VH-VL binders against Protein krasavietz (kra). Designs and how they scored, part 12

Target 1, 172 residues: Protein krasavietz (kra), of Drosophila melanogaster (Fruit fly) (q9vne2r244to415)
Amino acid sequence: KLHKAQASQEAKRELQQALIDDINDEKPYNEITSDIKDFSQRTNIPDHEIIVIIWSTIMSLGEWNKKEELVTDQAVRHLKNYCPLLQAFASTDRSELALILKVQEFCYENMNFMKAFQKIILLFYKTEVLSEEIILRWYKEGHSNKGKMHFLEQMRKFVEWLQSAEEESESE
Short names: E, the ipSAE of ESMFold2; O, the ipSAE of OpenDDE; V2, 0.75 times the mean of E and O plus 0.25 times the DockQ between their complexes.

## First folded at step 10 (VH-VL; framework fv_socazolimab)

Design x2 (from w5 with heavy chain I54W; at its last look DockQ between E and O 0.30; V2 from the best seeds 0.00; counts 0 for: pae E 2.5 > 2)
Fold by ESMFold2, look of step 10:
Structure x2 (fold): chain C 172 residues (1-172), chain A 120 residues (1-120), chain B 109 residues (1-109)
Amino acid sequence: as target 1 above (172 residues)
Amino acid sequence: EVQLVESGAEVKKPGSSVKVSCKASGGTFSIYAISWVRQAPGQGLEWMGGIIPWFDEAKYAQKFQGRVTITADESTSTAYMELSSLRSEDTAVYYCARDSEFWFDYMDVWGQGTTVTVSS
Amino acid sequence: QSALTQPASVSGSLGQSVTISCTGSSSDVGSYDYVSWYQQHPGKAPNLMIYEVSNRPGVSNRFSGSKSGNTASLTISGLQAEDEADYYCSSYTSSNTYVFGGGTKLTVL
């Protein structure tokens, strides 16, 4: 049982290193996506676990400012170039929610990113990594308890904006 | 159709301030970043800073930190750039430009430019 | 001095192609897709021609963008007289600011 847990952790580290190697080799995203899919098929790792590893790997490559107001723009700048890769593995409601929850956890555990959450989710909305439906589900009931009041308040204006657009469409 | 209309030309004395307005129409003002770019006669383009009204968040180029104040008024869909302690080197055309939604990326719609002349 | 280096001028004949280079750091050009290109005719505001390295915002497909290493390139094919203008590259940089190249004057012969 213990051996199985260690092997699973070692497989995840191997995937992370393979991703780092592909990025450093400047492989096009379609090749990186293929490499990850090949690895996931060999190890039977589902997309909702893969996307979390992709997120963690991408964030580990950043050179982050200590000042909260500067790091938010850096995060958007850094993540925008990787959105095609994230989108390739945001294939189900489960994978999208796993991504939001991982972002929530990351921002909670890294003090300089406390204000970055809303801009990251807005980026993922605009680049179609995350659907409106899943963002609304996360807001209403799918969030974790990690810093929830702070992150829900950050998202309130955007969620209200999304809901107003839906109401206007249905009224027409 | 998104349009940016800037305030009219200004002639200012050294040591004074100028405040240029940029009125947006034809789009959702609050979600777009608005950048300010200047161009001295015969010179290249120089970014001064910008604002994202949705966040009430202004950013400034290091060269202008402390001299430039950028604000936005959502009720009138207008951004403002104020440059203080003017000197002759500040004589330039000042452009506002619409940037991306929620962050800075690229400037896709430009105002006509406001000429500011600083003369003794 | 600009953090993005462009040639001061380039020239090409009608109907031919010309390429304008824009060289910066890996953090400003090579590793990220934030390079844009602007065309500016005399007395006019700049116009966006290419964004995020290679995307066209509804402009002629005679304009194309690319990058290799730390150098972004704007290529204009089928040169026309109206292409005679100043061209600027820009990047939203790792320091959370924009930078512009010094500009390139394109002369159509």
Scores: ipSAE 0.512, ipTM 0.829, lowest interface PAE 2.5, mean pLDDT 89
Fold by OpenDDE, look of step 10:
Structure x2 (fold): chain C 172 residues (1-172), chain A 120 residues (1-120), chain B 109 residues (1-109)
Amino acid sequence: as target 1 above (172 residues)
Amino acid sequence: EVQLVESGAEVKKPGSSVKVSCKASGGTFSIYAISWVRQAPGQGLEWMGGIIPWFDEAKYAQKFQGRVTITADESTSTAYMELSSLRSEDTAVYYCARDSEFWFDYMDVWGQGTTVTVSS
Amino acid sequence: QSALTQPASVSGSLGQSVTISCTGSSSDVGSYDYVSWYQQHPGKAPNLMIYEVSNRPGVSNRFSGSKSGNTASLTISGLQAEDEADYYCSSYTSSNTYVFGGGTKLTVL
């Protein structure tokens, strides 16, 4: 059991390093996606774990401004470039939820990103990385306790907007 | 197709204020940044400031800080730019422009412009 | 003074290629230097032509953008009479604001 766990961790590290190298080498995202998919098949790492590794990797590559007001916009600009990659592995409800939870955790653990959460989620919604259903699920029951009150309040307007938009579409 | 329609021409006296409106149609208003850009006669484009209605965040060029106020009404999909303490140098065409994102990235849709003339 | 520097004017003959440069100062250019290019005809609002190196949908493929270091360039190939206009480069700043170049007048000979 321990050996299997170690092997899994090693595989994840290998994947992360490969991703870093590919990004630094400016490899096309379609090729990166293909490589990760092949790796996933060989190692049996599911998409919900892969997407978390991708998130952690791309965020580690950022040189973040310390000022909260600036880092939020910096973050969405940075992430926009990787949305196609994230989208490729946001293939299941589980993977989407895993991503949004990881974003929540990241924003909680990094003080300057506390206000960035809603902007990041909005970006992912606009770029179809995250679905409305999973955002709503996160909001209702799927959220982490880490900064719960803060992030739920931050997302209140967004959730209300999503719900209203759905009602309008059903009435047409 | 997204369109921006600005309010009509204004003639103002020095020291007075002007408020220009920009109404968006044909798309979602709140999730895009709106910028205000002016152009004096025979001069280049000058960014004045902008707003992200969704987050109610406004930013201003340093040159206009304290003299310009940018607001947005999401219910009417309208952005506003108010410039106070008008001077002759403020005579220009004032454009509103929509950004491609809910941050300042690039301006893909422009209004028709509003001519503001400041004369004694 | 604009944080982005453009030549005041450029000229080219019909069918030729012209390039307009836009150079930013390191102090005002954020880590993400995305440059946009706008075309403006007399008495008209500016039109977005290029963002970074990508053409706006519907814009002629005769217009192309490139970047090297702190200099962005707009190239217009197969110059046509209708290309005569003012061209502006723009970028967001490190403070999340916009800045424009001084503009370049293109004359088609």
Scores: ipSAE 0.779, ipTM 0.896, lowest interface PAE 0.9, mean pLDDT 92
ESMFold2 (binder alone), look of step 10: mean pLDDT 91; pTM 0.932

Design x3 (from w5 with heavy chain F102W W103Y; at its last look DockQ between E and O 0.74; V2 from the best seeds 0.00; counts 0 for: pae E 4.9 > 2)
Fold by ESMFold2, look of step 10:
Structure x3 (fold): chain C 172 residues (1-172), chain A 120 residues (1-120), chain B 109 residues (1-109)
Amino acid sequence: as target 1 above (172 residues)
Amino acid sequence: EVQLVESGAEVKKPGSSVKVSCKASGGTFSIYAISWVRQAPGQGLEWMGGIIPIFDEAKYAQKFQGRVTITADESTSTAYMELSSLRSEDTAVYYCARDSEWYFDYMDVWGQGTTVTVSS
Amino acid sequence: QSALTQPASVSGSLGQSVTISCTGSSSDVGSYDYVSWYQQHPGKAPNLMIYEVSNRPGVSNRFSGSKSGNTASLTISGLQAEDEADYYCSSYTSSNTYVFGGGTKLTVL
């Protein structure tokens, strides 16, 4: 017999394995998203939890260089291939913010990724995984304390650029 | 549509330096990489390095490390490449090119090229 | 010194198809899909024809790209006189550098 919380954790592990299997089978991303959506429907796992599992699974598949100067480009190149999958589950403000916070946590806990945070967020902006509004919200008030000083300073120029672009967009 | 315009042709003496500019217009500048590629007469294309202006972060091909400095000025949407200790084999056409919007993927916009001649 | 090997020249008649190969290491070509192809007419800057192995940036569908193992290929079908040019492959490598092939001169007979 399974406790409700234990069954939910088993469902998440099953989702991770199913995602790995689909990736190893080289399924097109629209089919992978369909498989995940079928699974989430059966298990009632919300998108903000699914996107974090997708992130963690994708990052677990990387063969990361230990040299900081190489890992940033490696991370962007790796993640670019999976942006359609992440975008499919960035369906709400909550799911987007959950993703940013997970990326922040990951970079903080894996110090050779310290310089990768801003470039990952730029990638997600360019591929429409993350909206400008949510990135600005994270910067202003939504961030965690994990590496706060370093990540806020790292993001300063990009956020300033976004703020000037948003002002121009709204004036049109 | 994005356009890149480079500074004019130059004739330089061996041992001197040259600084070529690349002005971007008609698109965003700060968040996309600008690369420098040269082509000696009758030869192929050779990547020298590049920069993503918003990060003020330059990368260099190993062959040019120590001789090339790449910078950018976001306020004027202009990238610069300075090549020092010039020698005759540096005679070439120097192109600036915009890399992909994905940070160092492919070069979709090219400048007209700047001829640098090193006269010995 | 080119990390990517291309034939020095290829030729074909009007209306034929030709294929230009670009071979490198697994780290330069095989393991990643960051191969691009550029066309260069005499006296002109290069022009992007194919990116990320097979994508066209608004160019004719007569140009197609593919990759098998460590070899990428550019195929030009229905050859026209305007296709006569130099063609370069390029890759962004796992060493975080761009490399270019030595170039292939296409002659339309």
Scores: ipSAE 0.189, ipTM 0.703, lowest interface PAE 4.9, mean pLDDT 86
Fold by OpenDDE, look of step 10:
Structure x3 (fold): chain C 172 residues (1-172), chain A 120 residues (1-120), chain B 109 residues (1-109)
Amino acid sequence: as target 1 above (172 residues)
Amino acid sequence: EVQLVESGAEVKKPGSSVKVSCKASGGTFSIYAISWVRQAPGQGLEWMGGIIPIFDEAKYAQKFQGRVTITADESTSTAYMELSSLRSEDTAVYYCARDSEWYFDYMDVWGQGTTVTVSS
Amino acid sequence: QSALTQPASVSGSLGQSVTISCTGSSSDVGSYDYVSWYQQHPGKAPNLMIYEVSNRPGVSNRFSGSKSGNTASLTISGLQAEDEADYYCSSYTSSNTYVFGGGTKLTVL
């Protein structure tokens, strides 16, 4: 059991390094996606774990401003460039939820990102990385305890908007 | 098709305030950035600020900080720009514009413009 | 706030190609910042022509955008009379501000 866990951890590290290298080499995202998929198949790492690794990797590549207002915009613009890559592995409800939770954790652990959460989620919604359903699921029951009160309050207006927009679309 | 319709022309005295409205129709309002851009006669385009309605947080150009207020009313799909302490130099056409990418990347839908004249 | 720098005017003959440059500081045009180009005819609102290097849907393929370093360029091929207008580049900056170039008047000869 320990050996298997170690092997899995090593595989994840390998994937992360490969991703870093590919990004630094400006490899096309479609090729990166293909490589990750092949790796996933070989190592049997599921998409919900892969997407978390991708998130962690791309965030590690950012040189973040210390000012809250500036880092928020910086983060959104940074992430926008990787949305096609994230979208490729946001293939299941589980993977989408895993991503949202990882974003929540990241924003909680990095104080200057506390206000960035809702904008990041909106970005992912608009770029179809995250579905409305999973955002609502996260809000209702799928959220972590890390900064729970803060993030739920922050997302309240967006969630209300999502719910209202759905009603309007059904009426048309 | 998304359209932006601005309020009518204004004539104001120096020291007064003007509030221009921009009503959006034909699409979603709350999750797209609305910017205000002005153009003085014979001059270039100048970005004043903008807002993403759902966040209710406005951004301003440094030049206008403290003198301009940008707001949005989601219930009416209307954005507002209020400029105070008007000067003759504020005479311009004021445009609202929407960013369909949502986060101040570009402006692909424009209002027709509102002429504001400041004269004694 | 540093504005993007454009030539004040450019000219070209019918059927020829012209290029308009837009140069910003490294702080204005970062790695995640993209330039947009706008066409404005007299008495009209600006029209988005190019974002990044992509044409806006419905815009003629005669218009193309490119970027090298801190300089963005708009190229108009096969000049037509209707292309005579003012052109503005624009970009969102790392300071959370949107900036325009000074504008370029294009004359078609």
Scores: ipSAE 0.858, ipTM 0.919, lowest interface PAE 0.6, mean pLDDT 93
ESMFold2 (binder alone), look of step 10: mean pLDDT 91; pTM 0.936

Design x4 (from w5 with heavy chain F55W W103Y; at its last look DockQ between E and O 0.49; V2 from the best seeds 0.00; counts 0 for: pae E 2.9 > 2)
Fold by OpenDDE, look of step 12:
Structure x4 (fold): chain C 172 residues (1-172), chain A 120 residues (1-120), chain B 109 residues (1-109)
Amino acid sequence: as target 1 above (172 residues)
Amino acid sequence: EVQLVESGAEVKKPGSSVKVSCKASGGTFSIYAISWVRQAPGQGLEWMGGIIPIWDEAKYAQKFQGRVTITADESTSTAYMELSSLRSEDTAVYYCARDSEFYFDYMDVWGQGTTVTVSS
Amino acid sequence: QSALTQPASVSGSLGQSVTISCTGSSSDVGSYDYVSWYQQHPGKAPNLMIYEVSNRPGVSNRFSGSKSGNTASLTISGLQAEDEADYYCSSYTSSNTYVFGGGTKLTVL
């Protein structure tokens, strides 16, 4: 069990480094996606773990402004560039939920990102990285306790909007 | 297709305020950024500010900060731009524009423009 | 606020190609920002032509965008009379503001 765990961790590190290298080399995202998929198949790392590694890697590459108001937009714009990559591995409900939880955790652990959460989620919604269903699931029951009250309040209006939009679409 | 329709032309005195409206139709309103851009006669485009209605938080260009107020009414899909302490230099065509993809990356839908004339 | 810098005017003959440059400061227009291009005819609202390097749907393929370093470029090939207009580049900045270039008047000879 320990050996398997170690192997898994090593594989994850390898993946992260490969991703960093590929991004730095300006490799096309479609190729990066293909490479990651191949890697995933070889190492048997599921998409919900892959997407977390991708998120962590992408965020590690950012040079973040110290001002909260600036870093929020900076982060969203940074992430926008990687949405196709994220989308490719947000293939299951589990992977989507894993992503949103990781975002929540990140925003909680990094003080300047506390206000960025809702914008990031909106970005992911608009770019179809996250589905409405999973956002609603997160809001209702799938959220982490880390900054729970803050993030739920922050997302309240957006969730209400999502719910209303769905109702309108069903009525048409 | 998304359309933006702005309110009619305004003639104002110096020191007064003007409020221009921009009504959106044919698409989602709440989660897309609306910007206000003005153009003085014979001059270039100038970004004044913008808003994403769902957050009800506006961004302003530094030049206009404290003098411009941008708001949105989701129930009517209408954005507003109010400019106070009007000066002759504020004479311009005022456009609303929407970014139909993200935040303020680009403006793919424009209103027809509202002419505001400030004269004594 | 630092504005994007464009040439005031460019000219070209019918059928020729012209390029309009848009240069931003490294401090304001960075790796996180994308440039858009707008065409404006007299008395009309601006029209989005290019975002990043992609044409807006319905825009002629004669219009193309490119970027190198801090300079974005709009190239118009096969100039037509209707291309005579003002062109503006724009970008969101790291200061959470949107900025336009000064505009370029294109004259078709």
Scores: ipSAE 0.824, ipTM 0.914, lowest interface PAE 0.6, mean pLDDT 92
Fold by ESMFold2, look of step 10:
Parts: structure tokens; sequence; C-alpha cells
Structure x4 (fold): chain C 172 residues (1-172), chain A 120 residues (1-120), chain B 109 residues (1-109)
């Protein structure tokens, strides 16, 4: 039990370092994806755990502004560069929901990102990292309790827009 | 295909204000940022500010902070730019332009331009 | 500094290639890919030619964009008479505002 937990954490640290090395080496994202897939197969780490490690790693590479207003657009700019990598591991509903929940936790735990949550999810919607279905599921019942009223309020107008577009399609 | 049609040319006196409208057609309005760019005679392009209608999220260039107000009306698919305390150097062509969905990134559709002349 | 520097003019012969530069700071150009290029003919609205440094929005592949360090470049190959226009670079900067370069008049000889 104890050995298995330590080996699992060691594998995750190794994956994080390999990803950092590949990014610093400026490898094409298809090569980075292949390296991560090879690693995940050797260590049996599923995509819903992989995508969380990718998120944490790419966010650790940013030099973040302390001003909340400026960090939101900075985060969007930074994350846009890595959306192809995230998309490659957003392979299931579980992996997509794991990503949203990790973003929720990150924004809750990092005070200058508290207001960035919606813009990050919108980026992932626009770049097809996250599906409309999973965003709506997170909004309705899939969210965690960490700052939930704040993050639900941030998302309200976008969710209303999604739902009104869906209703218009069904009425045609 | 999205089209932007601006209101007609205006002649204004110094110290007055002008409000230019920008009517969007042929696409979704609410989620696209709309920017305002002006060009004085013989001069380059100058961004004034913009808005994302669904959140009423306006941004302004520092030069125009306090003199410009940018608004949008989702029910009419129309954006507005109001410039107050007009001076002769505000004589320019004023363009509206559609930016990206949810963000400011690049301006892909432009209105025809509205000439505003400030003369005494 | 949020100013973008372009040459005032550039010229090229029919069928040749020309390159227009756009230089700014790391925060305006170097760190992120938010540079756009606009073509403007006399009396007309600007037209988007390149976005996000190198992407074409359905314009001729004679127009290409690139970036190296703090300098973005617009290259026009196979120069044609209708390419004679003013060209502006733009960036959505880290201060959450757009800036434009001063413009470059392209003369086709």
Amino acid sequence: as target 1 above (172 residues)
Amino acid sequence: EVQLVESGAEVKKPGSSVKVSCKASGGTFSIYAISWVRQAPGQGLEWMGGIIPIWDEAKYAQKFQGRVTITADESTSTAYMELSSLRSEDTAVYYCARDSEFYFDYMDVWGQGTTVTVSS
Amino acid sequence: QSALTQPASVSGSLGQSVTISCTGSSSDVGSYDYVSWYQQHPGKAPNLMIYEVSNRPGVSNRFSGSKSGNTASLTISGLQAEDEADYYCSSYTSSNTYVFGGGTKLTVL
C-alpha cells in the first residue's frame, strides 16, 4: 500500500519533469504527446490523471503578474499555446471534468487567479479542449465546493448563452 | 457572413460630443468583441477601445480614458462609441471592427468608416 | 513601451518579394503571438491579412507572416500592382490594449 503510493508519486514527478524538459527543448506538440503517451503506457497512468499533471506543469512555467486584472489575459495567452497538448488528453468525459475541477481548485488556491476561471474555461470551449456538454454538467452538479458560488456566478451568463443557443436549435 | 454598418458622417462643433453606431448583421453579435479604431487625415490607425457585448466588458486606450464611452445593445445588435469634449484633432474616420469571440485578438470584419469633422 | 516601429516606406518590383518589419518590446511582440497585419488601400477600410503572427484569414498565400525575437515580419511574394497600399501591424499587448505600428507605404515599382 505504502510502496505503491510512493511509486505512484515518483512516476508523476518523473512525468512532470519529462514534460518540462520537452517544453524547454521546444519539441513539437505531437512529439510531446507521443512522449507522454509512452510514459503513461509504461506507468499505467490514465488520461484523467495525465491532464491534471499537464495543467499543473504548464501553469508552473508562467511568470505570473500579481495584479488580478492583468493575470487573467496573461493566463489565457499562456494556456492558448498549450491547448493542443491539453486537447490530446481530454479524451473522455472524465478527463474533461478532471481538468475543469483542477482549474477550479487552482483558481481557488491562487488569489490572483480568483477572477480568471471563466476566461480559462471559455478558452477551452473555444479551442475544443472542453465540450459544451461537460461544461454544463460541471455547472449543474459536477463542481466542487471550492469557491463554487463565486465560480458559478462567473459562468452564469456564458451558461445562459449556451442554453439559449441549445433551445433555439431544438426549436428549429 | 458578418457585416458592420456604421452611422453616417457628422459635422460637430468643438466641445460637443458625437455618438457613432455600428450595426452588425449576418452573425452572432453578443459573444464577439467589437473594437473602435480611428484614423485622422493622412495619419495611421489608432485603437480607441472595445467591448464584449454579452458581459458589457469595455476596455479603453489610455489616451481616450474619460472621454470615450463604448456600449452595446444586444437586442439591436448595435455597438456605440461616444466621444466627448471634441477638439479639432478628433477630426477623423471612425471604424468599428469585429474582434474575436470572447477575447480581443485580431479584427477580421470592418465597418465602412464614419467621417467625423470637428469645425468651428 | 507599447509602440510598434515600422519603416515608413518600402518598395519592390513586380514579381519580387518584399518584407515589412514590425518591432516592439517583449511584452508587445516577443512573448506572445498576438501580432496582426492589415492592408489599407486609399479611401477604404483596413483589411486583415495576417493574424496571430502567421495565420491567413483566407487571403492569398503570397502574404506570409513570421516573428523572430521582438520583430514580426510581413512578407509579400510575387508582388502585384494591387499590393500597393499602406500596411499596419498591430498587437494586443500585455497591458490589455491594442497598439498599431505607424504604417508602411508599399510602392510597387
Scores: ipSAE 0.507, ipTM 0.818, lowest interface PAE 2.7, mean pLDDT 89
ESMFold2 (binder alone), look of step 10: mean pLDDT 91; pTM 0.936
OpenDDE, look of step 10: ipSAE 0.811; ipTM 0.909
ESMFold2, look of step 12: ipSAE 0.478; ipTM 0.808
ESMFold2 (binder alone), look of step 12: mean pLDDT 92; pTM 0.938

Design x5 (from w5 with heavy chain T28I Q65E, light chain S31D; at its last look DockQ between E and O 0.55; V2 from the best seeds 0.00; counts 0 for: pae E 3.2 > 2)
Fold by ESMFold2, look of step 10:
Order: sequence, then C-alpha cells, then structure tokens
Structure x5 (fold): chain C 172 residues (1-172), chain A 120 residues (1-120), chain B 109 residues (1-109)
Amino acid sequence: as target 1 above (172 residues)
Amino acid sequence: EVQLVESGAEVKKPGSSVKVSCKASGGIFSIYAISWVRQAPGQGLEWMGGIIPIFDEAKYAQKFEGRVTITADESTSTAYMELSSLRSEDTAVYYCARDSEFWFDYMDVWGQGTTVTVSS
Amino acid sequence: QSALTQPASVSGSLGQSVTISCTGSSSDVGDYDYVSWYQQHPGKAPNLMIYEVSNRPGVSNRFSGSKSGNTASLTISGLQAEDEADYYCSSYTSSNTYVFGGGTKLTVL
C-alpha cells in the first residue's frame, strides 16, 4: 500500500467544516461516515488524524457550562450521541491511542474538564470506541506528560477493575 | 441479565432515618449508575439521586440535598440510600434502578420497590 | 419542579392509536436524543418502553417514539386493554439533574 501523504492544515480545517455542516443538516451517521471517508481519500488524511479531528469538532459544538461539576455530565451526554461516528474511525491501535491522547490533552488544556477524563474514557470503553488493551497500554506507558499524575490517579480504580473484572461478575 | 432486589418494607417515626439497600445480581455492578426513584401514594415518579459505584460519586436532586446519602459497596454489589429527618410526606415506594448506559441515560432494570411508611 | 410537561391524561379506543407528548426546552429535549418512556401498571415497578427517543428494548412494535423540535412523543398503535397504564417520559435536564415528566394516565375505551 502506498504511503498516505500527511494532509495540509487547510484540508483539515475543511474537513472540520464539512463535518459541522453534516451534523447541522442532521445527516444519519452512515452518510457522515461516508462523507468523511470520501474526503479522507481525496486528501490522504489517515484515520489516526481523522479521529482527533472528529473529537475536536464534536467538542467545539458543545455549549459548556462554566461550572466544572456540571460540564462533566454535559460532556458525557454530548459525546454519547457521537460514539458511532468515533467508532467508525477507531480502526487501529494507533487511532485509539491517538484518541486517548487527544482527550488527555483536551482535559488538561480546558481546566473545567480536568475531572471528566475517566468518565469520557469509561464511556468510550462501554460503547466500544476504545478497547481494554489500549486503555491498559495508555495507563502503563502510552500516556503523555500533560497532567500525568492527576489522570493516572483518576484512572486507577477503573484500571484495577479492568484487571479483575471477571472476579467482580462472579462474586454473587 | 441484571436483577435488583431491595430490602424489605419499613415503618418509621417522624424525625428518624431509613436506609434502603439494593443488591444487584447476575450482571456487572461497578461501572453502571444506580439511581433511586420514589413514588408517593397516587403520585408520579421522582428521581432522588444516584451513584456510579466505581467512582464513589453520588449525585442528588436539589429537593433532597442535605437529607439523602447514597453509597455503594462494590464487594457486595449493593447500593444504599439513606434518608434522614423523615416526615409524613416521605411515605412512598422507593425504587432502585440501573442506567444501562454510563451516565444517567435510561433505566432498563428496576427493583421491586420498598414501601417506607412514616407515621406516629 | 418538572422541566418535562406531559398531559395528565389521554384516552383512545381499542384498536386505534394514541400519542402522548413530552415537552421541554431545547437543552432538555430538542438538542439531545436522551428521552426515554416508561410504562407503569398499578402496583408494579416502571418498565422501560422506549430509550434514546425511538429505540425499543424488545417491546412490541406497537410502541414507537419520535421527536420534533422540543417535543418527544410516544405513539401506541392497535390499542389493547393491557395498555391502560401510567406513562412517564424522562430526560437529563439542562440543570444536570435527571427528571421524569409528571405522568400521563392512558385510558383505553
């Protein structure tokens, strides 16, 4: 397979706008996915870059409360609507890790979302956007340094649960 | 499939407290929200609050803030709701329910309900 | 105070259709697809009928859900005597609380 050239930043901005337009037109997810795939093929944008653009675009559409506790619930509620779209581009280990890293960066750079990280990752686990394997890899070695101690501590109980989940379901 | 079983009916005096349990069986407990919903005689459904056990994080309806405490014990797959300073208007059937999605979306599994009667 | 408004009662004849409305704000109903519907027979726990506006959790296809603007609707076709019950809508509100509508008593004539 030929190497896909990294798209210009202008092509990425055009993708964001096209996605916004499709969402505002209330297109079904299969049409939105098709539109993005067509754009990706024409511009050679790889899936691990597409999924972070989708994330950024979806988050830009939210009208976020200024209070941290309220914005966390809003974020999960908002993102749940778009999990099918994210799933379509969570096609490889690389794309899943890119998504986690982008979420980590977003929560770090947007202080009202600092406590939302674990809930967003749990949402993506429950909706099969992110696999257990990639979440564990992120925890062990794949994370960035942005807010590292905070996000690792936040995720500790969930990671422990993932490592022992069969015991919990059989404890009855 | 998850089943929710609540503790038995209780009769309480005004000013006391009640703690109702909700045991989950046959499914995953820790990563789903458990909500408490009550229904006074002849009245509608009223959400009291809920908890996501793995986060140890409870949320309360404004009406009950300061009187209700919701907790969970992952080791026994049991959620608890404690209502203090009971009044006659707290007489109701109390339900626990599981949200099938992570964050307070819809409640697909309900307990049978526990009657709490507050009388002198 | 409920942010979701339902009619107190509706009625319909056997074999006909009836629609129950649930109206809220754009942030509570219109902008998101998190409206659910519950059926409750006397003395019983509520039972989930519709989730995320229009999805059925294995219930009869006589029950359908939809949304237009700030109003969600539950439509019950082919009315049967067993459909006589209370019906509640629910949503996660703009004030970040979970809420039920006031309930609608369906009478089957």
Scores: ipSAE 0.368, ipTM 0.749, lowest interface PAE 3.2, mean pLDDT 87
Fold by OpenDDE, look of step 10:
Structure x5 (fold): chain C 172 residues (1-172), chain A 120 residues (1-120), chain B 109 residues (1-109)
Amino acid sequence: as target 1 above (172 residues)
Amino acid sequence: EVQLVESGAEVKKPGSSVKVSCKASGGIFSIYAISWVRQAPGQGLEWMGGIIPIFDEAKYAQKFEGRVTITADESTSTAYMELSSLRSEDTAVYYCARDSEFWFDYMDVWGQGTTVTVSS
Amino acid sequence: QSALTQPASVSGSLGQSVTISCTGSSSDVGDYDYVSWYQQHPGKAPNLMIYEVSNRPGVSNRFSGSKSGNTASLTISGLQAEDEADYYCSSYTSSNTYVFGGGTKLTVL
């Protein structure tokens, strides 16, 4: 059991390094996606774990401004470039939820990103990385305790908007 | 198709204030940034500021900070720009524009413009 | 003084190609990766033509964008009479503001 766990961890590290290398080499995202998929198949790493590795990797590559007001927009712009990659592995409800939770954790652990959460989620919504359903699920019951009160309050208006937009679409 | 319709022309005296409205139709309003851009006669485009309605977060160009107020009403899909302490140099066509991205990357839809004339 | 510098004017003959440059100062333009180009005819609102290096849907393929270093370029091939207009580049600044270039008047001869 320990050996399997170690092997899994090693595989994840290998994947992360490969991803870093590919990004630094400016490899096309479609090729990166293909490579990750092949790796996933060989190692049996599911998409909900893959997407977390991708998130961690791309965030590690950012040189973040220390000023909260600037880092928020910087983060959104940074992430925009990787949305196609994230979208490719946000293939299941589980993977989408895993991503949201990882974003929440990241924003909680990095104080300058506390206000960035709602904008990041909006970005992912607009780019179809995250579905409305999973955002609402996160809000209702799927959220982490890390910064719970802060993030739920921050997302309140957006969630209300999502709910209202759905009602309007159903009425048309 | 998304359209932006601005309020009518304004004639104002120096020292007064003007408030221009921009109503969006044919699309989603709340999650797209609205920018205000002005153009003086024979001059270039000048970005004044913008707002993301859903976050009620406005940004301003440094030149206009303290003198301009940008707001949005989601219930009416309308953005507003109020400019105070008007000067003759504020005579311009004022445009509202929607950003395809909510963080002010580019403006793909423009209003027809509102002419504001400041004269004594 | 503008964070983005454009030539005041360019000219070209019908059927020829012209290029308009937009140069940003490294200190003022944070992510110069997001340059947009706008066309404006007299008495009309600006129209988005290019974002980064991608054409807006519905825009003629005669218009193309490129970037090298701190300079973005708009190239118009096969010049037509209707291309005579003012062209503006724009970008987001490091201070989280938006800025336009000074504009370029294109004359078609």
Scores: ipSAE 0.818, ipTM 0.910, lowest interface PAE 0.6, mean pLDDT 92
ESMFold2 (binder alone), look of step 10: mean pLDDT 91; pTM 0.936

